# Designs tried in a protein design chat: VH-VL binders against Laminin subunit gamma-3 (Lamc3). Part 15

Target 1, 177 residues: Laminin subunit gamma-3 (Lamc3), of Mus musculus (Mouse) (q9r0b6r508to684)
Amino acid sequence: HIRSDFRHGAGGWQIRSMGVSKRPLQWSQSGLLLGLRGGEELSAPKKFLGDQRLSYGQPVILTLQVPPGGSPPPIQLRLEGAGLALSLRPSSLPSPQDTRQPRRVQLQFLLQETSEEAESPLPTFHFQRLLSNLTALSIWTSGQGPGHSGQVLLCEVQLTSAWPQRELAPPASWVET

## First folded at step 7 (VH-VL)

Design g12 (framework fv_ivicentamab_arm2)
Fold by ESMFold2-Fast, scan of step 7:
Formats: structure tokens, C-alpha cells, sequence
Structure g12 (fold): chain C 177 residues (1-177), chain A 119 residues (1-119), chain B 110 residues (1-110)
């Protein structure tokens, strides 16, 4: 697995924008302030990039801290590689037990070629090409206004990689001899 | 010009160890998948190991536990550490560059270095 | 597992002939297959990647086709430079053996 826990700093994460002014990232021991402005992305350091084909079908897990009464913002994960790009929606949105405490919630993004919205999914071979040399992995939101919701912190990012399991043989009862 | 040059081959006794080097010029090894492939005299090609641009390593099942692929980015050099060598490890060992942007096969090869395991 | 079976092992042909070499995977590998040419005493040369994509600078007489478990390399009109040994190689990312080569096909003069 590859992880950023932000305990001792921003860990090489940076705010990037294709058409607006760049700005400093805000860090604390509790995490990165996830206050992205229009057109901005929070971009992963090099350890999350490169050959990530073993992460196909595996989740990217974001851990967020939300204030009491708050909710996770609409977050998407953007992947770029081999001249291709794809934005993924969360596969799950766990609900915390106690809304009065500062809550930690996890968002999981399944690294697969289709989104929930069925918006122009990539063919499998194109998505595996994208993962063969990942050049960007970025977090973005549909917009962040000023106010209480701007105090959401990114506490952890995990890219899950697992050795592929050997394919199981079909049951003998279904195989002709 | 893009080149790979292997070195470190030679005669070694069974049970011995040997480290092969593969010096790259004209490109940076850390930006590519890098492979070791071997060929026994008069036989076919046999894949040995790969290291990804991210540093993940994979091995042929018969090579696991005996061979280790690594690289030194400061020297732009790929290595194969071979331990517990057997007579059947006798082969020409090639280093080969894989894909940077997509899995395109191995497009740049060194000339090979001969490893002979014999007493 | 992901065995690669190449046939024929040896093929005799004349200049101008159409030559076909077959490669069969024991399980589906999608299109993750490359073809290489090797001449005696030389390192292999990549001809085709992703089953059918011709490498830059490789003559158009070389053509790859197939997907899943069955693949072919065709040389439409054999030239003197084409007498060599040819290898297929799978690089399916989720194979337990990440890369395997076929046994090779030697194309020799008739």
C-alpha cells in the first residue's frame, strides 16, 4: 500500500490549477485544509504515481475529518496517464455514528474504468494503459465556498495495491471429461 | 542515442553469487519499467524480472528468493543480484526497457552478458 | 497457468512467401502480447505491441492479429532480412507470472 497520513507535514501534496493563480496549502497536525477554489486540484506526490496496474479494482481511500453537523463535500478523484484522463466518484460514503463529535469519515474510490453516472467509461485496455504510467492523481470538488464546510480536513490518503490472486479452477462437476 | 550496456557476467561455481549491471544512456531508468530477460545457449527467451517506474518488483516463479532486481537512480543503472546459482542459470542475460506511457513491450535491449555456472 | 505455446517451432520458407506464426495462451491475456524478432548473436527487436500495433520503423509486411487466447504474426511477403527466430510474449498485468515468452519459431531458408 501507498499512504499519506499528514502527521508531520503536507507530504508533497500541492494545490495546482490550469487557469488560475496558485496558492499555498494549509496544513496542521490534524490534516490538510480541504478548501479548494474553482479550478483547483490537490495533487498527489510522486509515490502515488507511475505503474499502478496492480491497483486495478482496488480502492483509493480518503479519510476526512468533518466538524459537528458538517458533511463530506462532493469530492472526485482525477486520474491522468498515457494521454488519458478519468474522473471517479466515491464508491461509498460511510455515515459516522455520532454527529456531535468531530467525525472521521472514509470515502472509497474504486479504481475501475466506469463511474456511477455511466459517463463515457473507458474500455478496460485504455484504463489499464492509463494505470501503466500514472502521471497525475488529484482530488477535486465541485466547488468550495467560504464558511463552516470549509473546515473539512483531509487526514489520510491510501492507494491500495495487492498481489493478484491465482484464478480458481472451475468445479470438477461442471467440467466435461 | 538510447543505449543499454550490460556487464558483470562471467564464470561462477554452483552455489555462488553474481551481480549484473546495466548502464543506461540517453534516458532515465527510473521513468521506465525495466526488465531482465535471459537466454540459455541454443534455447529461447525467458523472462526473469521487472521493476516498475514506481519501484515495485516482480519475478518469474523460479527466480523468487534467489534473484533481486534493483536500480541506482544516481548512477542510472539497473542491477540483478543472483544468489544460489545453478547450472541451469547459465545464459546470456539481457536488460530491456519497457514502457513509460503504456505497456508497449520491450523496445530497447542491451547486447547481453554471458553468465556460465560450472565447476 | 499462463503458458505460451508457439507453433510451428521451425518453418522453412522462400523469399516472397506468406508466413504465419501462431501463439496460444493457456488463459485469456486480452491483447497484452508483443512479438519480437531475433537474429543469431543479436538482441531481440520489438516488432509489434498490444497484439496488433506495429512498432515505429518496422516494415508494413509484418502484421499481428488476435486477442484472448489465440494470436498470429503474419509476414505477407518474406524478405531476406526476415530469416530469424520470432517470439511472442504476454504481459497481462494480472497474471501471477507477469511476463512469459513463447518457445520461438525459427524461420529458415528453403
Amino acid sequence: as target 1 above (177 residues)
Amino acid sequence: EVQLVESGGGLVQPGGSLRLSCAASGFTVSRYYMNWVRQAPGKGLEWVSIISSGGSTYYASWAKGRFTISRDNSKNTLYLQMNSLRAEDTAVYYCARGSRFYDSGMDVWGQGTLVTVSS
Amino acid sequence: AYDMTQSPSTLSASVGDRVTITCQASQSIGSWLAWYQQKPGKAPKLLIHKASSLESGVPSRFKGSGSGTEFTLTISSLQPDDFATYYCQQYYSYSPETYTFGGGTKVEIK
Scores: ipSAE 0.006, ipTM 0.458, lowest interface PAE 15.8, mean pLDDT 78

Design g13 (framework fv_ivicentamab_arm2)
Fold by ESMFold2-Fast, scan of step 7:
Structure g13 (fold): chain C 177 residues (1-177), chain A 119 residues (1-119), chain B 110 residues (1-110)
Amino acid sequence: as target 1 above (177 residues)
Amino acid sequence: EVQLVESGGGLVQPGGSLRLSCAASGFTVSRYYMNWVRQAPGKGLEWVSIISSGGSTYYASWAKGRFTISRDNSKNTLYLQMNSLRAEDTAVYYCARAGRWYDSAFDIWGQGTLVTVSS
Amino acid sequence: AYDMTQSPSTLSASVGDRVTITCQASQSIGSWLAWYQQKPGKAPKLLIHKASSLESGVPSRFKGSGSGTEFTLTISSLQPDDFATYYCQQYYSYSPETYTFGGGTKVEIK
């Protein structure tokens, strides 16, 4: 598994906007403050990038810490590679939570092709190409206004690799029309 | 062109069962968080149940154990199985689409189907 | 657990009037509040999400504001098409009841 647990700092994660590194991250021993402003993304360090084909069909798991009375924002995972981009949504609702306590919430994102209804639909072949040379893996939130600051912390990001190694070839008869 | 169409409502005796269907067109139900909401005649909206894109289900406390939300991805249809019906369950039942992630409002609603529980 | 109290329950207004509807949450819900319009015999229609974000195709005379526990929906110049019942809804909660609605406000013609 490839993992960032933020125990010793930001671990190479950066706030970026339009591909350019922006303001410094706020870090604590509990994680990174997920206070993204409009157009900002939290971008993964190099250990999450490159050839990630072994992660096809596997989850990316984000663990958040939400304070009492806090609310996790809508989160998307954005992937870029080989001149392609794709945004993924969480695969399931977070577990039931008691909002009076500080709580941890896990979001899972499956690294798979999207349907025609997806924001940026990609055929299997294109998604395979994207994963073969991943140049960005970013966390994005929606509904952040100018000056918005959240108290939600990103505590862990885990990218799962399959064992044993898998082939990611599309069906032999599939061709883009 | 995105729409939801409910069916299966009708008159049921107390203690009876009924299954509601919600057929989707213009989008795929398995990609969204789908909900059932009810409205008693002349009253307000009351949330009943949700099913996530990943298949997790949650229920209003009063519905848990009596109502079951499900979907059939091959038919692009959402269901609500209602058991042990009471007079207080008389309402128009709407299906509604939330978003593709967990924190979203209901942007698409069906027309509703009336369930009447009486003799 | 998140009770939503909406007021007034009914208001009478004329075309051109400014109408304000309020919604109170029993606990802070941040900005995770939506407003819906329901016309007689029809399903609700989403007007505003995240307290203040207007949905595409909704007239600019509708405005949402507020955060935390107090929210308002304002219609700046009431049109004939606006006579309807309005509902607020929190979507902040994840456990186990995900959504709660306000009791509704019926805007009727004088």
Scores: ipSAE 0.000, ipTM 0.496, lowest interface PAE 15.2, mean pLDDT 79

Design g14 (framework fv_ivicentamab_arm2)
Fold by ESMFold2-Fast, scan of step 7:
Structure g14 (fold): chain C 177 residues (1-177), chain A 119 residues (1-119), chain B 110 residues (1-110)
Amino acid sequence: as target 1 above (177 residues)
Amino acid sequence: EVQLVESGGGLVQPGGSLRLSCAASGFTVSRYYMNWVRQAPGKGLEWVSIISSGGSTYYASWAKGRFTISRDNSKNTLYLQMNSLRAEDTAVYYCARGYSRGDYYFDYWGQGTLVTVSS
Amino acid sequence: AYDMTQSPSTLSASVGDRVTITCQASQSIGSWLAWYQQKPGKAPKLLIHKASSLESGVPSRFKGSGSGTEFTLTISSLQPDDFATYYCQQYYSYSPETYTFGGGTKVEIK
């Protein structure tokens, strides 16, 4: 599993924005502040990049801390590699919860090619090519506008990889002098 | 060609049950977020329930505990089991396909099936 | 709950008119709003998603705009096929709420 838990800092994550001025990445012991005004992305450090073919069909899991009365903003996971790009939506939705207290929610993104019926479909071969040399993995949010109070924090990002096949060594079956 | 065809509506007594079906063609229901949306006579659209491609289900607060959304992948069919029906449940029930993962806007709708709850 | 309020509830218009329908959310929903058209006796049809993205096959006279809490659907030159009821729908929340659709705006012939 490749993981960022933000216990001791931003862990190499970077904020990028198309604006004239970028806000600095804001960290606390609870996590990284997600941009709420749209146009911002959190870009993963290099440990999430490179050959990620073993992660095909496996989830990327984001753990968020949401304030009372708040909901996670719409989030896209954006992948780039081998000159290709793909945006993923959560494959599962968080369970309904009491909105009176701060809460943690998990968003799961399956690393699979888009359906043929989906927006911007990507053939399996091209998706495997993208995963063979992942050059960017980014978290994008749509922002909540100026009237919102409270903060959404990114507490953990986990990229799951399939376990390699394990083969047991055969036992010794003969006696030596 | 994407098509959704609802069936199972009809007249039912208060407290009764009905099971609605939505037969899909031109796509596979297990790959989409499938929804039920209803419309009372002369009223607006009201979301009822969703089932995700992964099988997670969500309900309108008034439907929770009475209605159950499900699907049968072998029949490519979506269902809505409705129990403890009330006069207020009288409506045309549409099945609708969510466009993609996490997107609840509806790109295809069935023709609807009328449910009338009356004594 | 995300309350979606449409105005006007009914409007009378003539062919060739510019028609404007407004949708207001009780809380910010970003750009996560769709517009639907429903003709009498028919199922709703998707016109626009993500506030302003026109669906394939929808005439260019339809335009969606807005973000946050105020959204507008504009029909620049009303055609006979456009007499219908229009609905907005938020899909911002990951936990669906009781009020996801606006109350509708009926565009009827003057």
Scores: ipSAE 0.005, ipTM 0.491, lowest interface PAE 14.3, mean pLDDT 78

Design g24 (from f5 with heavy chain G106Y M107F V109Y; framework fv_ivicentamab_arm2)
Fold by ESMFold2-Fast, scan of step 7:
Structure g24 (fold): chain C 177 residues (1-177), chain A 120 residues (1-120), chain B 110 residues (1-110)
Amino acid sequence: as target 1 above (177 residues)
Amino acid sequence: EVQLVESGGGLVQPGGSLRLSCAASGFTVSRYYMNWVRQAPGKGLEWVSIISSGGSTYYASWAKGRFTISRDNSKNTLYLQMNSLRAEDTAVYYCARSGYRYWDSYFDYWGQGTLVTVSS
Amino acid sequence: AYDMTQSPSTLSASVGDRVTITCQASQSIGSWLAWYQQKPGKAPKLLIHKASSLESGVPSRFKGSGSGTEFTLTISSLQPDDFATYYCQQYYSYSPETYTFGGGTKVEIK
């Protein structure tokens, strides 16, 4: 599993934005502040990129710390690779929590070709091509959600890998004696 | 209740130094982004500096190299060290807390201000 | 990088009037704008953040609106306590680490 836990800093994550200079990330020992402005994305370091085909059908898990009375913002995960791009919504809503306390919430994003944000889902072959050379994995929000969504901390990002498949046996020889 | 109380202002000569203090009560300064904002007599508001909850510091371009923001978590107090003071630094200096805890740099609570006069 | 221009610089009004103050950003700042009220000899007081979010304890006659580059603060029925100077402030950009205030609008008795 590939993991960022933000215990010792931002871990190579960066804010990227079109037409705006890069701005510093806001970090504390409790996590990385998920305070994105319009047009900004929080971009993953290189350890999340490259050949991620073993993550096909597996979740990306975001762990958030939400303040009392708050709720997670509408978070989307954006993937780019091999000239393709796809945005994913969480595969499930977080369980209800006691809102009187600060709480931990997990969002899961299944890495698959179906997306509610896409006009049409990518064919499986094209999505496999995207995952074969992932050039960006980014978190963005469509604005702030209800309550204190702008005050949510990102505590952990985990990219899940499936158990590696064994290679097929070598082809049979041309001639046997 | 949240309170911020500035002190350390006064009359200094051009080229002199001065350290301002801001004592906080009702919250913990290490959990917030904290700011200094100034206002010259009869003029508008001008942001000076910020210190993050993690200790990172940022300054207005004209303040870099002359002013240093810091805090003492054990005393719950914010400081502004001002060096190489000029007549145009004459202003009321406010300490101000960034919005809800960490990051939004609108200022939800302000101190009463302390007057710094730079004159011969 | 984000210049903030307020208009008017001064306005004269009577109790019960509707007053409107405008704040223009030189570049889009989304909704990341706050409004402050400052009475003579006092520190500024936060009225509104995120362009339209009214602070607790601030009277409902104060309303903020706008997004992008144009913002307004409206006082629907001016009260004696509202004669003050008002400032807008952007807090969109930490790069180049500049938080800019508008020049202020003084609301004075007609």
Scores: ipSAE 0.000, ipTM 0.462, lowest interface PAE 17.1, mean pLDDT 79

Design g25 (from f5 with heavy chain S98E; framework fv_ivicentamab_arm2)
Fold by ESMFold2-Fast, scan of step 7:
Order: sequence, then C-alpha cells, then structure tokens
Structure g25 (fold): chain C 177 residues (1-177), chain A 120 residues (1-120), chain B 110 residues (1-110)
Amino acid sequence: as target 1 above (177 residues)
Amino acid sequence: EVQLVESGGGLVQPGGSLRLSCAASGFTVSRYYMNWVRQAPGKGLEWVSIISSGGSTYYASWAKGRFTISRDNSKNTLYLQMNSLRAEDTAVYYCAREGYRYWDSGMDVWGQGTLVTVSS
Amino acid sequence: AYDMTQSPSTLSASVGDRVTITCQASQSIGSWLAWYQQKPGKAPKLLIHKASSLESGVPSRFKGSGSGTEFTLTISSLQPDDFATYYCQQYYSYSPETYTFGGGTKVEIK
C-alpha cells in the first residue's frame, strides 16, 4: 500500500490550479486543510504515480476530520495517465455519526471504470492504460460543509494494492540460527 | 435502452408491510448510486433513501427503522421494504439512478412510479 | 437536512414570456443543485445538474444559474411544452445530511 499520513508535513502534496498554478498548503499535526478554491485540486506526490496496475479494482481511501456540525463535502478523485483522464466518486458513504463533536470519516474510491454505458468515458482497456502510467492523482471538492470552523482536514490517503507490499530485506545483523 | 420499472405497489392497511421492486435494464444497478423518491397525491417530491455503488445506505429521518433499501445484483433489481406503514406514506414511489457524470450528475433516469395507498 | 425553499409556488405566464424560478438553500451547497421538470402523471425529468449544466436533449431556452444559497432557473421564451412543475434538489453531501427537494413551482401557461 502507498500511504500519506501527514504527521511530518504535507508530504509532497500540492494545490494545483488549472494545472499550471500552485499555492501553499496549510498543514498541522492533524492533517492538511482541504480548503480548495474553484478550479483547484490537491495533487499527490510521485510515490502515488507511475505504474499502478496492481491497484486496479482496489480502493483509494481518504480519511477526513470533519468539524462539529459539519458534513463531508462532495469529493472527487481525479486520475490522469497515458493522455487519458477520469473522475471517480466515492464507492461508499460514511457511516452515520454524531455530529456534535469533531469526527473522522473514511471515503473509498474504487479504481475501476464506473459505467457500462456508451457514454462512459473509459472502457476497461483504456482505464488499465491510464493506470499503467499514472501522471496525476488529485482530490477536488466543492469546498466544505456547514460547521463551526468550516474546515475539513485530510488526515490520510492510502492507495491500495492487490498484492502485499514488498517486505524489507533482513537487517545486515540478522543471523539465522 | 436504459430503463427502470417499479412494481409492488397497492393498497395496504396501516401497520402493514409492502416491498417495492425496481427492475433495471440497459445498465448495471450495482455500479450506480440508486435512490427512492416519493410523491404524495398533489404534493411535492420527497427523498426517501439511497444506496451507493459500494452498498452503503442512507435514509430520510422519518424512514429510519421502518424502510430498508437493498438490491439483488443477480436480478439487477433495487428494492424498498416498507414496514409499519402509515396513512402519511401514501404516495407514488419512484426509483431513480444518479448519472454517469462522476458526482456532477443528478438523477438522470427515473422509473414510471408505483402507487402505494395506506388506508383502512 | 438542508432546507430548500422555492418561489413562487405557482406562476401563470403566456407563451413567449421569460419565466424565473428561485431556489434558496438554508446553508451553502456550492453548486450541487439539480433542476427537474415534472409533467402531470409523469416521472420527473432531469434538466440541469451542478446548478448550470444543461442535460443533453434539453432545449437551450432553459438556463440554470447561481451558487451557494441562491439559485435560479430561467426559461427565456416559454413554450406550450413547458407547462409543468419544476423542482430543485440539493445533493451537496450524503452524510450526515440527506438529499432535499424544493417544494416545487407550478408553471401554468395562460
């Protein structure tokens, strides 16, 4: 699995506007402020890019911290690769929760084509071509739901792989006895 | 051709139960967010319930505990199980699909509706 | 849930008139609002999604505008086919908020 937990900073994530402009992210120990303006996207660092075919049919999982009285905004995950682009909506809704206190919610995005209709923008072959050389993975939103601060924090992003992560080599001091 | 067809409506007494069906053709129900929406005679539209592509369900506050949305992927059919029915539940019930526009869409395909009448 | 208020509840207009329907959300919903047309005895038909995006096959005389809390549906030159009830619907967030429809606006052609 590839993961960003933001405990040491923004981790290479950047705000991108119209694909050409960038502005500073607001970071705290709790995560990144998901306060995007019209036309802005939050773009993933290189570790989420490249050949991601092992993630086909697997979820991208976002963990959000929502303020009291707030709700998760409509969030889309946008993928670009091999000259193709596709936007995905969450495959599941957050569990019903008490809105009186700050809370964490997870959104999952299945990395699959979402429609079987003629108007679907990407057939399976093209979607796998896109994943073979992923050049962008981005989060965008309409802003934020109602709430005290009106602030939603992105606390974690996970790109899930169908195969287990490669185990690290044994330490140099390891001795089989 | 993309189509939704509801069935299962009818006359039922207060306190009774009824299960509505919504058969889909031309697309796969499990790949879309699906909604139930009702309309009392001469009144406006009222949202009832939603099921996501991943199977998560959400309900209007007045429907919680009485209504259950579900689907059978092998039959490509959406259901609404209605229990403890009240006179106020009398309405035409529509099923509706959210479109293919990746969250930009509203409900782009609707069934014809099925009438549920709750009276003694 | 977000309250959606439509005005007017009923309006009468002549063919060729410009008709304006307003929808007000109790809190900001960005641009996550759809407009539907419902003719007597028929299911609703989606006209506009995301506040201003016209659906394929819908005549260009229909226009949606607005963002945040105030939204408008305009029919620039009313036709006989436009006799119907119109509904707005917010779809801003699924949790904990639920979807909400406006009360509807019945357009009666004189």
Scores: ipSAE 0.060, ipTM 0.658, lowest interface PAE 7.0, mean pLDDT 80

Design g26 (from f5 with heavy chain S98G G106A M107F V109I; framework fv_ivicentamab_arm2)
Fold by ESMFold2-Fast, scan of step 7:
Structure g26 (fold): chain C 177 residues (1-177), chain A 120 residues (1-120), chain B 110 residues (1-110)
Amino acid sequence: as target 1 above (177 residues)
Amino acid sequence: EVQLVESGGGLVQPGGSLRLSCAASGFTVSRYYMNWVRQAPGKGLEWVSIISSGGSTYYASWAKGRFTISRDNSKNTLYLQMNSLRAEDTAVYYCARGGYRYWDSAFDIWGQGTLVTVSS
Amino acid sequence: AYDMTQSPSTLSASVGDRVTITCQASQSIGSWLAWYQQKPGKAPKLLIHKASSLESGVPSRFKGSGSGTEFTLTISSLQPDDFATYYCQQYYSYSPETYTFGGGTKVEIK
């Protein structure tokens, strides 16, 4: 799996606007402050990019720390590659928690071309092309959530490979790379 | 064991319709790319259609508008609905699995084939 | 489109012979090529995937090689069970219109 846990810094993540401008990230030992302004995206470092076809159908998992009384903002995952782009919504809502306490929340995004949660589905072959040369993987918000969403920390991002699922398929020899 | 079994082939007149079935056992069709491939008597293999694990469907240019690929997840079965059949559609039709969730995998499991004859 | 040209169309050989079948892609397909064996009246059987990776249960006398646009299937010592038609197939394409098989090579008894 590919991970960023932000325990020792921003790990190469950057705030971008239309891919060209950026401003400094606020970091703590617990994570990155996820305070995005209109038009801004939090962009992943090179280790999340390139040929990610083995992650097809697998989740990208974001772990957030939400303050008391807070709620995670509406978060979307944006993928770009081979001149194509797709925005994905979470595949599931976060687990219910007592909002009077600080809490950890996980959001899961399935890397697939179509779902009820996708904003603009791509044909399968175009999505596979996009994943074969991923040039951007970004986190953005479609608006402010209730309860001080600007104080939410991004604590971990994990991109899951398909390696454990080889046992569920035909002989694994054709996927070994 | 992993198997694909086709059925539904037969003799049909030009302009007629026919629906082929492909029953899967030992795996779940919704987790794979599934394909139809045909072979005219004495000729080579020709790809017909694909359905992705996400449900997207694609067709050879000559099949588009006449053929429809689908699946029923509750029956674990793949289908090919063929309309406006022509003599040149006469072939053995195979269903084939394209591997686990990847368009870039070889066809590792094939059915036995079902013969479709379009003749008056 | 990724046209696949297979040669020869027919090959006559004797048991124990070394036979080579060639497959040419019109554009580079990396190593995303499979070889299939088909016996009369039967479905195709996958022999080799990713140009050179032998499928489980396939005899070691079968060998695939090549990358890019030129590929070969070699049978080092032909056995009676190897008289069949062989097909190459590219599965590199990002479009279903380019899922293509070669024309086939029939290996016949001399």
Scores: ipSAE 0.005, ipTM 0.480, lowest interface PAE 14.7, mean pLDDT 79

